VHH binders against Protein STRICTOSIDINE SYNTHASE-LIKE 2 (SSL2). Designs and how they scored, part 30

Target 1, 353 residues: Protein STRICTOSIDINE SYNTHASE-LIKE 2 (SSL2), of Arabidopsis thaliana (Mouse-ear cress) (q9slg8)
Amino acid sequence: EGPKHGGESMLTVQIPDFRLIPTTGALGPESFVFDFFGDGPYTGLSDGRIVKWLANESRWIDFAVTTSAREGCEGPHEHQRTEHVCGRPLGLAFDKSTGDLYIADAYMGLLKVGPTGGVATQVLPRELNEALRFTNSLDINPRTGVVYFTDSSSVYQRRNYIGAMMSGDKTGRLMKYDNTKQVTTLLSNLAFVNGVALSQNGDYLLVVETAMCRILRYWLNETSVKSQSHDNYEIFAEGLPGFPDNIKRSPRGGFWVGLNTKHSKLTKFAMSNAWLGRAALGLPVDWMKVHSVWARYNGNGMAVRLSEDSGVILEVFEGKNENKWISISEVEEKDGTLWVGSVNTPFAGMYKI
Key: E = the ipSAE of ESMFold2; O = the ipSAE of OpenDDE; V2 = 0.75 times the mean of E and O plus 0.25 times the DockQ between their complexes.

## First folded at step 17 (VHH)

Design n4 (from m1 with A61V Y105E; framework vhh_7z1x_3; at its last look DockQ between E and O 0.45; V2 from the best seeds 0.00; counts 0 for: pae E 17.0 > 2, grease 24.4 > 24.2)
Fold by OpenDDE, look of step 17:
Structure n4 (fold): chain B 353 residues (1-353), chain A 122 residues (1-122)
Amino acid sequence: as target 1 above (353 residues)
Amino acid sequence: QVQLVETGGGLVQPGGSLRLSCTASGFTFDDYAMNWVRQAPGKGLEWLSGISGSGSDTSYVDSVKGRFTISRDNAKNTLYLQMNSLQPDDTAVYFCAKDSYSDFEWGYLDYWGQGTQVTVSS
């Protein structure tokens, strides 16, 4: 009986038709969310605004901000310089029961705003045992209202996220906020934790460790037979072809993962030699700038859909040869369209699949 | 192609009852939660009720609790809304809407019916 050549189903890379939708006055629509009625998407921008897409009018409107201090926030300047004052919404999720939008802001922490928008309010008490420093992503259980969210680092702020990566920082956390207004840390010592997504049945969380290029599965119910491992978590996916950022459920099943940048020989080398990263941080070089420039030229992102159970890659989308996907952060699927977010682009991507 | 067709609307007196039906096609019906939404004249959309794919879980907006009952027959690919004790304020177009996700309502509706008119008047 000859070796059953497991036919490596050649994952056909598909290049969808696409529209780029400019984000006027700001960049970095990193995440997308639709409200209960299917309106949107909503996205957070570099100037601290949360904007809403009006499909019928083909324009963005202002929806919310994460701070009332808006002076100097808008306009053609380097928003990175003011993001600690202006806010930086990174993660968005609606509470279906209330219609409230919950916001993971990199600087302002966990916030919420009503369905009509406006100035968001902080959800968490100021006196946390450990203050949020880099709140990144969140998801909400629609049944329980429990909010799961990530803090990427207790040391590094968003404006220095490359430093976090290069240093090998592992101070990231996965946390829970429940109806009793209590915050619980579910996982700690994560290496630049980023996206979080709840499973369809609500039985587990997937959490992205960007610096490790892997996704972890955290089981929420003790009764899951498979959790015989002392650890409430397992590796869901590893060996991804790039740096994973955000993770979102697909209505067709599984999870979309935005891969910010494909692996290169250089990135692999850097990852394998953490001491080099640390050494490099000692140099008088703005590594954020270096990375931004590099990403513009070499940063080809991609979107991968992973199977729900095994984390196998089911679909892969990439930009066209002439239109490379730069610094992909998130993929949100709706009605046969992928909304593709980016950390650094002045536009959102809309791709028909 | 996904299709949702509402029926059962009409004119009813205050205190009366109606039963709305929504027949679904073009997708695996029991894999998705279903919802009822209404729009009164000059008002925005109001979510009324949702039911999980299996039918095991239901939710209601406060204004219809105790009066409206959502149910489904997955064998018939049909969603129902039993409306009792109807009031003039219940006058609206009622829409059947498909949820984008299965047992849990994950926050947005992806397909809508054309709606059925419900008028409550003396």
Scores: ipSAE 0.570, ipTM 0.813, lowest interface PAE 0.8, mean pLDDT 89
Fold by ESMFold2, look of step 17:
Structure n4 (fold): chain B 353 residues (1-353), chain A 122 residues (1-122)
Amino acid sequence: as target 1 above (353 residues)
Amino acid sequence: QVQLVETGGGLVQPGGSLRLSCTASGFTFDDYAMNWVRQAPGKGLEWLSGISGSGSDTSYVDSVKGRFTISRDNAKNTLYLQMNSLQPDDTAVYFCAKDSYSDFEWGYLDYWGQGTQVTVSS
């Protein structure tokens, strides 16, 4: 029997075999998917590229871009200032039936590209796609082809996400797109909705509300709705030790959730006094820059694997000292390997368990 | 040893039909979804179709919908692909591939057959 962890409030797993894999030329490999051949992972970068890892050659190759106009997108500059032109692919998922890669691009909306890559094209009609101001994450039902995706805010674009956090914005939406070629809103009034993951059996979605530090479960049919639900959803997990980002199903059961940073005395104070954030936005201060400077010196990212039944923490991924992550957006687990992503690092993590 | 053996390939005229078979051994066949993948000359791999372990759920790439039918016989550990209305651009090596997950599971293709050649020409 394994060691008992009596008295501990959180388990930390030692993972001795690891690599940091540079993403040369861009930052932020923040989300990962593998294709249906088991190859990859694929990840989106700060300059609007989507790259594919070639494991047998230990290198990335360019796979796709989310905009055809590439002038000024690649090369050494502050990519966050050009995301609205070059695109910022955040969420990725393959449609098994077509081999297409679907992309939630923060600025370009819901896109897709064929299995050979290239320039991604819009999935939705122009009017519907342009209404998406902060497309963040998606997942696809492999049986039905239904695309579930999130728009983090209808007010704030990604380039001002701190404003969404500080303002108390609740314009986030969980939506679906299916073969009827229209967008259906499943949940609205979400506070900085972020990651979405389909359950193993396809009977529910888990949806991250970053600003509320919680995860909701949305039931996909009436037979799964519990009697106390006022809508098709319930709280799956709350009181998380940090701000949740992406969520991915684990092949060992449960769900990995990236936590961009752990709570501090400041963040706990701000969360219990939300009106202070609204007041602070009235000051002549660049809050995006303030946060970026603070995070560089004080960031402490982690990830947790939650039980699929109860939402309790089963496993913790947390680096220490020289292995510390400033921020973690996602853990994608495949074949005993954890692929660890961040929105602001020039590398991906690869950890064997 | 996991083993997948494709048969049934050959030369066929445009508009013709062909049925591919894939015999599986070395694993519990009905615990896993199965897939067909093809590779045309000088091109990459293209996923065509998948079927759940029980055989109740199927999916197809758009280019073959309505023309190809995937099925399985779990009693014989055999996967099938019925291909109708074949055209010259269906010419490829066709591979049988085991999924890593069971019915209604997400997965990747962990074991492959050696492939069988299908040629559509006059």
Scores: ipSAE 0.000, ipTM 0.285, lowest interface PAE 17.0, mean pLDDT 83
ESMFold2 (binder alone), look of step 17: mean pLDDT 90; pTM 0.908

Design n5 (from x3 with S30D S31D; framework vhh_8k46_1; at its last look DockQ between E and O 0.63; V2 from the best seeds 0.00; counts 0 for: pae O 5.4 > 2)
Fold by ESMFold2, look of step 17:
Structure n5 (fold): chain B 353 residues (1-353), chain A 122 residues (1-122)
Amino acid sequence: as target 1 above (353 residues)
Amino acid sequence: AVQLQASGGGFVQPGGSLRLSCAASGFTFDDYAMNWFRQAPGKEREFVSGISGSGSDTYYADSVKGRFTISRDNSKNTVYLQMNSLRAEDTATYYCAKDSYSDSFWGYLDYWGQGTQVTVSS
């Protein structure tokens, strides 16, 4: 049982028209973006590739990589062991004015690549880019070109992301990068900050705090953003029924939020007793593998569409039987189609609504 | 059906000017942002400029800022692109296109018509 969000307007959607699209050779199409010509989607994979869907040919093509060091990256092995060498692109966004694709790579930082793809290059000065320990998500204002992005933890890299969850780490940051060629921190002390999305009018950001199961709103106008108060944000949604990941604008209004796993009795207990997680991290245990096994048997992915005005749940994507997802990282909606992603599946979901 | 007809292209010397226009029909014109994009043979498509439904907001690609001006006349269902200080690299087919979102630059192009050729040469 969880907190109630707009119970009378909540919908559970069962979508009969769907297709699972394999990402052969790699896992984890966890985030999607279309270019502004409507082509794509583009997605980052477990082996460090960014691939593009060719709808006319019903296949993925290689578009970009985040490192030139590609030996040993592709092929049938456990890609999580090589992410720190091969890269792991997580967030993607196009800059409309240049056609460049910007990339939040968990290990390689904030990068960009031209509209024809290839090897991405660093956007920030080396020292600033190397300070990004777990670059997760970004969004770009199409009118101004300002890049907003997140660093989930200054302590835990992606290959040990459950450490950030178990430890109670609050080193996450929301930042921006603009024409001044410098990074400005907008919020700090965030608990496993994850997805970020601009509002349709560009007047605020929604920022996901995965470890707190909530979404914050940060205003970009001169309301209270520059006051002496350090609390220039507000809670947009809280008490979510699972652990939120990415957040994306919906063309029908509001925002889709991927919820990796619905809460269980175990996850509720663990969140209430963070000191146990810190103690457990001292053991010589592969907690990523432990989590992977746990998620296979207990994972129950879903997604919600939140109202732009109030943050209440308007719509729920939750599969059953053949539509059940162990985890969901993102829903990207385009042309009456939901593209559904996960950090650990060898496929993307395509659901016609 | 949505129809977009771009016109006003031609030959011009470097440093010259041209004015493109685009007549629109088949949708509520003032509800949607309009965009210009261009493509030279063998090159990628490139956004040039866009304008909101009301005409109050505009954007420009870095390559054309200060040289090109977009405008619209909602009474005539027409969008314009004034191109000044033209350069050889501006040579392309220019297309006008409708955004998929109501009055927003956040959508994707869902319709464009025949382009108009702009050639900048000595």
Scores: ipSAE 0.449, ipTM 0.803, lowest interface PAE 3.3, mean pLDDT 86
Fold by OpenDDE, look of step 17:
Structure n5 (fold): chain B 353 residues (1-353), chain A 122 residues (1-122)
Amino acid sequence: as target 1 above (353 residues)
Amino acid sequence: AVQLQASGGGFVQPGGSLRLSCAASGFTFDDYAMNWFRQAPGKEREFVSGISGSGSDTYYADSVKGRFTISRDNSKNTVYLQMNSLRAEDTATYYCAKDSYSDSFWGYLDYWGQGTQVTVSS
């Protein structure tokens, strides 16, 4: 069993300086990635766009979309209603060899687009034996070009992710796509699998199991002696102080994990009583809306950096007082700055550390 | 301060060879991957080759595979690019660049050296 971290960490650090960067016309800069030249970050938004940050100009520009069907996608409307048509880019990773941006789109599956952007193309056929339903995160091995990606549920779509959580759905998968165009399932029966990150040496994957509030380590056979064991995976970290979402490598070592919200007595109770969640789903209540409203007022996310070897919490950042972090999804570190993404905010956060 | 100094460029006939060197200072050299890029007139800068900090992993653009070899001597804090069977299309300013991540080529390019000109012409 991996290390247990309990509720609140004693390593909480106040952010000294920060900027909130608006994402005009859309919400939910959930993930960040820099290209091979250090430009960006790039992020996916609620209206299906992938945008790029121009540091010198302090603005976002459109970079790519995951579908050519863009009519009715942009503008001041509820994007959740159209995300199945407009796309919802959630995970981004660059292939260093080609410069291509690979995209995990919640509805469109696994896609890629060239370094100049545009309309992304499908990497995988939509007619897989087990079709992707909620593609969420991805990472690429720069040495081998293998793409590792997650599918959060075979039952629930992104727009109903709360339902997935409440139902106790365990149909999530960790998958790989290689240069032979073969898709392999590495892990199955995951409870709302979310972020995935390759280790620095490429010897293992960390995969976030959000509904279980834990991170699994999956050993990759070619590089690890431990992979010879019957169990090719272990718990890397558990008992996290909140619901983990995405995971990213830190240039200083270890992994950043965005915690969407801190645990409360209510969430703990709910997690311990899965039948209640299922029962609640039978009620004529829009739980997505309920959660959204609740998150606005009670949500308090945080960023934790975990040690590379043991998954021990090394750093904790969170908002204080009136500057609460809401629905934190991802933390990307670059040159002393943390880019903090959120599922629901109309801005990206830049925090100096 | 990080410094990258490239050298070894020059004029060569088609089919000829050149060896570029990039001397690095200001950081722990063997902890970071190193890269070569090139930029021809009127074209965008393009990736040529990369090597991990340990030297165990090497990468090449398709256009140079089989002709170019990247290597490094960590004791000298230097990365090399051996260019064989040079073609006119290889004419460009070549740049050395430091990766932001350690041994596994995960990062982005955070420092660039000055370019060295390579001209392949009959």
Scores: ipSAE 0.020, ipTM 0.381, lowest interface PAE 5.4, mean pLDDT 88
ESMFold2 (binder alone), look of step 17: mean pLDDT 78; pTM 0.781

Design n6 (from m6 with G50A F103S; framework vhh_vobarilizumab_d1; at its last look DockQ between E and O 0.01; V2 from the best seeds 0.00; counts 0 for: pae E 14.7 > 2, grease 25.9 > 24.2, placed apart)
Fold by ESMFold2, look of step 17:
Structure n6 (fold): chain B 353 residues (1-353), chain A 121 residues (1-121)
Amino acid sequence: as target 1 above (353 residues)
Amino acid sequence: EVQLVESGGGLVQPGGSLRLSCAASGFTFDDYAMNWYRQAPGKGRELVAAITSGGDTSYADSVKGRFTISRDNAKNTLYLQMNSLRPEDTAVYYCAKDSYSDSYWGYLDYWGQGTLVTVSS
């Protein structure tokens, strides 16, 4: 079935038995980045650590933490209950010019750490950084250093992300940070905004709306009518077969999108009746725990590669056998290898194309 | 076998100029972006300047206006002209090959041994 051409009419389906690489001591390697020396990948974990893969030694080493408050953060326990103290790094991107790693930490905001690691520090002024309630993803223009990042909700923190999905919340924002040292909102009123990716030419962003199962394109070119306002966007892809998470450019063209869970008749019914979700949130029920139990027995993740021009699906990636039940948050493609992320597993996936 | 050999480093006074060269072999030089990186003592490597296969250039803010990257595809050679040198420019300078012509997603797959530039105050 392998790919023949890069045309938009071709669909490639991959159902691999991808390799599982334990992350040792924590869960949720949901996003990956390589530094510009080709080393890595780096990934954030459920205990607030960022770890680096040493390929020559086939092991992870500690690289950074997003908060200095480390007591009670590591070791076996329910990490989701401590993320608001320990930090939860989600999005990662390197600045090519400095080698600094930028971090979207769900609780600690937009951070960075130098190329030798350590304790990450705030990028934004304290007032602006503390206004970020659910910092999720970022990308950096390698020529200008402009940082584009997302805040999934102004109402719901990550610890209650099911509330954001169930409530019909639309307080998500796409923002940028540049040499003016100020934050500019590019899009607002987004429904659980998640991954963001810059186009190769730097002329647009793709941004994921998880709760709407769609991807928007925001034009950055100021000489066009579409780029002259903060509402200058269009639908890039919609009707995705699952709930999209992160989005990453593929070196073979197009964009990989992780789909945490596929749609079912139940999820489609729930999306059509959002008032039921709002009513259910009024009950004294730990919906995060209900979801975690349900997902253990009913999850089935996939990833898709979308055409850069039209947003049509060119390639489908889905695990088989024991890997079939792994939710997929991201696919990072590097040198013919796919690194597969997941939000709540104690391992990263790896598949050689 | 890919080889990148830097030369032209040395000791120079503040305000002086120096020209670095990187002789490349073992690959089709014209097809790839090329970079200069530097590493000061006790610090990580940082980008100084980059040039795409098509000749588009970019520079770190700290060197913009003082340094010029160029390439001679006929000689498979990368250059860095460094003017108005400052003590902060003291570092080992590395020539680096990008894995793609202008890929935003690329990584640096080959490095030279480096050439030391010392700017004494």
Scores: ipSAE 0.000, ipTM 0.302, lowest interface PAE 14.7, mean pLDDT 83
Fold by OpenDDE, look of step 17:
Structure n6 (fold): chain B 353 residues (1-353), chain A 121 residues (1-121)
Amino acid sequence: as target 1 above (353 residues)
Amino acid sequence: EVQLVESGGGLVQPGGSLRLSCAASGFTFDDYAMNWYRQAPGKGRELVAAITSGGDTSYADSVKGRFTISRDNAKNTLYLQMNSLRPEDTAVYYCAKDSYSDSYWGYLDYWGQGTLVTVSS
């Protein structure tokens, strides 16, 4: 019986007619969430606002902010300079039981706001052993109300996330917040941890480790840990064709992952040589700006759907020509439409599949 | 109404120079980043150069050192100085308005009609 040539199913890359929806006055709709009525999506922007999409009116409306200190936050200025004051909402999830929107804000930590919006309030006690430095993503167990969230770094702030990548920082954490108001660290020493998604049955978490270009599976039940890993976690997916950011469940099964940018020889080299990155950080160079410029010319983000069990790529979407997908962060699927988020673009993407 | 009108295109020999202009109207020119794109025959439209409202510039690798993007806010005009032109630079060049001021992310909300640049011996 001749060697079964495992036919590498050539994944067909789909290039959608991508519709861009402007986010007027701000950048970086990084994440999307719909409320339990199916309204939205909601997204966080660079000026600290959380906005809601009104489908019938084809416009964004203000919904919430993560701080009451709003002076100087809005307007056509560089929001990155003031995001530590104005907030930067990144992760969003609704609590099914209360209707509250939970917010992972890069600077303000873990917050929540009621279903009518307004100024969000902090949910964590002030007495954390280690303060949140770069709260990034979250998901909520709809059954238990437990909030799982990520802190990307204890050293670097969001405005310097490229520095975190370049330095080889591994101070990221996966955490949980339960109804007893206790915070527990589930995983530590993560290299720029980013997106987190709960499995459909609530048996495990997928957590994106961006700097390692992999996704980890953390088992929530002790009984599910297959004998091969001494730890409650395993590699779910590795060797992704780009830098993964956020992860979301697909209603069709599996998980959508936004890939910020495709791998290049340069990025691979840089990531493999952390000492070079650290050396480069010592230079009087704005590496965030350098990266932004590079991304515009060379960056090509992707959306990939991974299989539920094995993490195999099932679907791939990319931008085309002048509509390149730059700095893709998240893909949210609803009713046959993909909402595509970005870290820095002044628009959200929408595509009907 | 926002209008972008390109001019300055034409036929040039290899090694020659051209200066493209884009006259902008219908918006506060000073507040927005501006871009040059080009589309060669049979190819997709590609970013050539960009300039922020603050005057920061960026270039595609293929044109770096040869092309210079600039702006005159008083005249509401964007420029592209093209030196050392090559046959591969043959394309329709487009001026495009960014939706943001200092962003290099390139959401383009308005395009010009384009001007043809042909580099041929």
Scores: ipSAE 0.391, ipTM 0.730, lowest interface PAE 1.6, mean pLDDT 89
ESMFold2 (binder alone), look of step 17: mean pLDDT 84; pTM 0.841

## First folded at step 18 (VHH)

Design t1 (from x6 with A50E A61P; framework vhh_7z1x_3; at its last look DockQ between E and O 0.72; V2 from the best seeds 0.00; counts 0 for: pae E 7.4 > 2, grease 24.4 > 24.2)
Fold by ESMFold2, look of step 18:
Structure t1 (fold): chain B 353 residues (1-353), chain A 122 residues (1-122)
Amino acid sequence: as target 1 above (353 residues)
Amino acid sequence: QVQLVETGGGLVQPGGSLRLSCTASGFTFDDYAMNWVRQAPGKGLEWLSEISGSGSDTSYPDSVKGRFTISRDNAKNTLYLQMNSLQPDDTAVYFCAKDSYSDSYWGYLDYWGQGTQVTVSS
């Protein structure tokens, strides 16, 4: 029958239609979105800026910031030490009807900014927004304007995400925000919940559970009855070879999932025995720095495209040797081009397929 | 070859009405959502309306909801925009644009007309 049964596809950095696109003065173009006119992409950076790619000028321009307090945010310093002041925009999505950009900022919560950019403002009432401790990802239904978003942990902030992974934390939540101006919890007790993507026809969400190396499918109700927090979901994909991050629809069908890095027997053992991780967290050790050093030498990022029907891997994006990505957070596919992101690179990847 | 041609622009008084048309060729018209977009002098693009391929679903931003109505005639491969209660800040070039996919949720505008000028002044 078709030669695509269980098929694999690998893109190499040496393909003529690729380039690495530097980000100026900051790291971590982790997630990408295009506006509904096809312009962009837009991406958030380590210093709290959101930048827009101008394809006809081959450069980034500053578009928005997630906090008005900009003193000390830009320029040469360790941005990870200032994220809690300067913001760290992660997930991005446009509202089609207004042109507003919605932002999941890890520290500043759920924000939005108008189509001309500027300083983003809070979407939720202050008390509800301050309860968001690690806002990670969002998606918006372009017909209804409903915003679906994730809070990775109510205990650990992004600056301590290795702690969330090591501790066995299960305080992650999937939520929605709609025209009632209320936040509704759709799923709770998630282990480092990360990316979220609405299905093509709007009838379900895919939700990444990073610490469990799996993806859940949450069915959305079409009636006036509110969705239940624990009866509307199933496992969509499991046993992934690495730690999944963001998830994005592919225009060719299915979903791209960034796998930050492959896991090892050691990491799998540690993740399965949370008491060991909790004990290690009690030591006077900077585990984020330990991980950073380890990842530079052992990191092997990849991305997979999953079938929308079965969750089976249809394609693999993976580099070799000098073309390896230490970590991949997301693949955004547009017009036969893959935009590839990472939490720690000073560039975005652009690969033709 | 995809072509979109807008007609019906012109000069109107404040409070007046205009009906824009867009004739489409080179693709299966009723498979695709269609859009209207405008650009005022010295400003960026502003999305105004979308209609599904069948014509059953429409959407508008709050800025024009109630004043503008999108419609289509799939037998004539023609898209329409009825604009009422026009004001000077509606002065712009108005473009017809095709969605890249039949499902309007996730497309972008891949083909555009050359635009038609609408001027609202005394």
Scores: ipSAE 0.042, ipTM 0.612, lowest interface PAE 7.4, mean pLDDT 85
Fold by OpenDDE, look of step 18:
Order: sequence, then C-alpha cells, then structure tokens
Structure t1 (fold): chain B 353 residues (1-353), chain A 122 residues (1-122)
Amino acid sequence: as target 1 above (353 residues)
Amino acid sequence: QVQLVETGGGLVQPGGSLRLSCTASGFTFDDYAMNWVRQAPGKGLEWLSEISGSGSDTSYPDSVKGRFTISRDNAKNTLYLQMNSLQPDDTAVYFCAKDSYSDSYWGYLDYWGQGTQVTVSS
C-alpha cells in the first residue's frame, strides 16, 4: 500500500563539507531540535543532560536535566549503567506558545522544562494505567499544543533495546497528550516504535516502526477517510534500505529519516527469521554489547529524505568511507545544514548541503 | 533579499493603545506565517502572536490574548499588531518575524525586522 523501495541501491550524495562536534563527557546526541527563535540545536546525551549549541561560541552548554538526582551521572563511566537513574532524553520538541521544551525520556517518561532550562518536571504521572517504560520520541502541534509521543515497549527498557528488536516485541504505542491533560493511545501493538512526526498540515502523523523497517501514517481527524485501514493508519513507507529510527520534517518538504544501520544480508536474514532472534536471546550473551561492538565497525547508517505525500525517497546521504555514519538516529535540517544524530557516537554531525 | 521593517512604536500611557506595522519584502509574503515577538529590557524573547499566510488563522499566548490582535494585508505586504490596554510591563522592542516554513507555521523565525520601541509609561 505504501511505497516499496526493496532496499535497492540508490544514488548517494557525498557531503564534502562537514564538522563533527564533540559532545564532551557523553555520547549519543540522538535527537536535535531548534527553539522557535532559531537557537540551538538542543540535544539529549547519554548522561541525562540536555545541552544547547551556542553557534556564536561554537560550544555546548548545559540546558536541562530530567532528574535532580545527578550524583554519579557524569564523568568517564558507562552511562548505560546509570541511565535509569540519570535519565536518557531521546525526544525533544518545543511548545511554541510557552517556550517549554518537552522531553521524551526513556526512563522518566514525558517531561517539560521552561525556556531557561533546569530540572524538568513530569508532565505525566508515572502511575498510568499503562506505565511508560520506553518513551522515545515526540512532536507537538504548534497550534493546538497537542503532544504526540511514542513508547517503544512496555516490556523492554532502553538499555535493552536490542532485546526488544530480537524478541519481536510488539508492545509499542503511539500516544497523545492534550490540553485537558489526558493521555490517549492512538496506536498499539507496534514493533519498536520510534520516531514520530506531524505532517506539514497537521493532518497525519508518521510513526516509525524500527523493527518492521517501515513507517506508518496515522490520519488525524477528518482526514481519516483517506485511510484504507479501519484503524486510521496505513503503511507510508516500507522496504527502506536500513533500520529507520527518528523522523523529522524538512523545511524543503518531506521528512528526514535516520537509518541506524544499512541492511546487509545478515540483517535481512535475521529479519526474515524472527525465531532466530528469540533463540539467540536464550544464549548467555550480552547482545547489547555485541551490537555495540558490531555497530562500531559495521553499523553504517544513512539519511533519507522522503516525499511528504508518497514516501518516495528523494535524497540519500551517507558517510564517507573514512568517516562512517555509525548508528544514525536523526537528521535535523536548518539553514542548509544537516544535524545528524547518533545513538552511540561522542559527537554530533554537522553537514552542509 | 528578505527585509522586514517595523513602524508604529512610541510612548503611550498605561491603558492606551498602539498599532504596529511591519512591511515585508524579498519573499512571497502570503506564503508564510508571520509573527510578532518582543524583548523587554533584561528579559528574553517573547512570542506574541502568529498569523497564517492567508490570514485566516491567528494565535496568541495567554499573556496578550484579548489585548493584542494580529492582522495582515497581503496586497500591501504588511503585518499589523493592534495593542490595547497597554501596561508598563509591555514596554519592549517589538519585532516582526517570518516563519521559516512555506505555507506553514511549523518552522522557526528565520528573518527579523530591526524592531520598534514601545514604551508604556505614565
């Protein structure tokens, strides 16, 4: 129903002018957002900090945290071990009306912090009927203030996301938080749902199912009539050339999708044989570690820009051989520059296009 | 080249009214949402109002809702802000700014005017 790309090789544009911006003391600038006034970007890091880029000074500053408990969070240690305490901001979006930064934290849930930063506060109680366990991405309607966000799994936490992928977990949810402070589940039974983005007109959501390597379109309100599904959703894109992570609107139209890792024969085989993943989980192997090591050497990602209406790939960007894109999560475009996020790198990529 | 020029600022007494204008050039004016923003002394930027390209949709923060009215004349490439019931805390430099997204209000403010000073004082 949606466009199928079949993982075919496409022309890749090489980006000759780029800068890698170190994220001192932490890893994984996974998501980027600019505030309404054009400042930033802001990004969340592995130690639970949200930092802001000062363009004029060419440095990051601390902006916010998702917990006041910061002891032991920073410094040269494996942040993955403490991310449940320190937080792990994954999704960021500003509310235009208030200037508040909303945060999807993998462990702390949905939070917000004022325009001056500081310690974020919970938007939602932790004691929901179905508690958030892996809050991942969010987007906000700038007119209505409605927050759409994803919970990747009710079973697996972020530190075990490979387990979620390998197990075939389908407990992910697309959710809505509105001005009445009510939470509604829009879609359930999603396979490692990840990025979410509103359309330009606000008439639909795109939501990424990483484990299915596809993007779904969820129609909002009256536009649901266009959906072929009784559930008001359809496949927007499938057969992507890699594992999609986050999705962001492009100012030039369409959506940027970060593909974490390109498909290989091995990954295709694994996807076709889900039972292998489950079997593998039974082994006394730290698969997160295995994946981390593998990704470091072989986990080349890419960025694709999809057309807004049909999900056709319009542009493809990849890292150079000497500068591989490792574990790409998100692409944010601003003023002819792509900010490329990663799950695991100690830097953000800034690429002029 | 995008250019935005604000006019209409000045001194006004508390409870008074003022109408700001912004003349735009260098882009297709009606394709973009336009905004008013202000900056008070020693304070950060504050968004005041947005109007869609067509002018059919407007939005305000609670701080100015009911007092300020944004409008536009696309034939004149002009944006307006009618400010009523002005208070001393409304003293600021007022800027008109263009949304970065065409036919959308999803973007950031990519172009700004130089601003016009509004002072509310007895």
Scores: ipSAE 0.623, ipTM 0.838, lowest interface PAE 0.8, mean pLDDT 91
ESMFold2 (binder alone), look of step 18: mean pLDDT 88; pTM 0.887

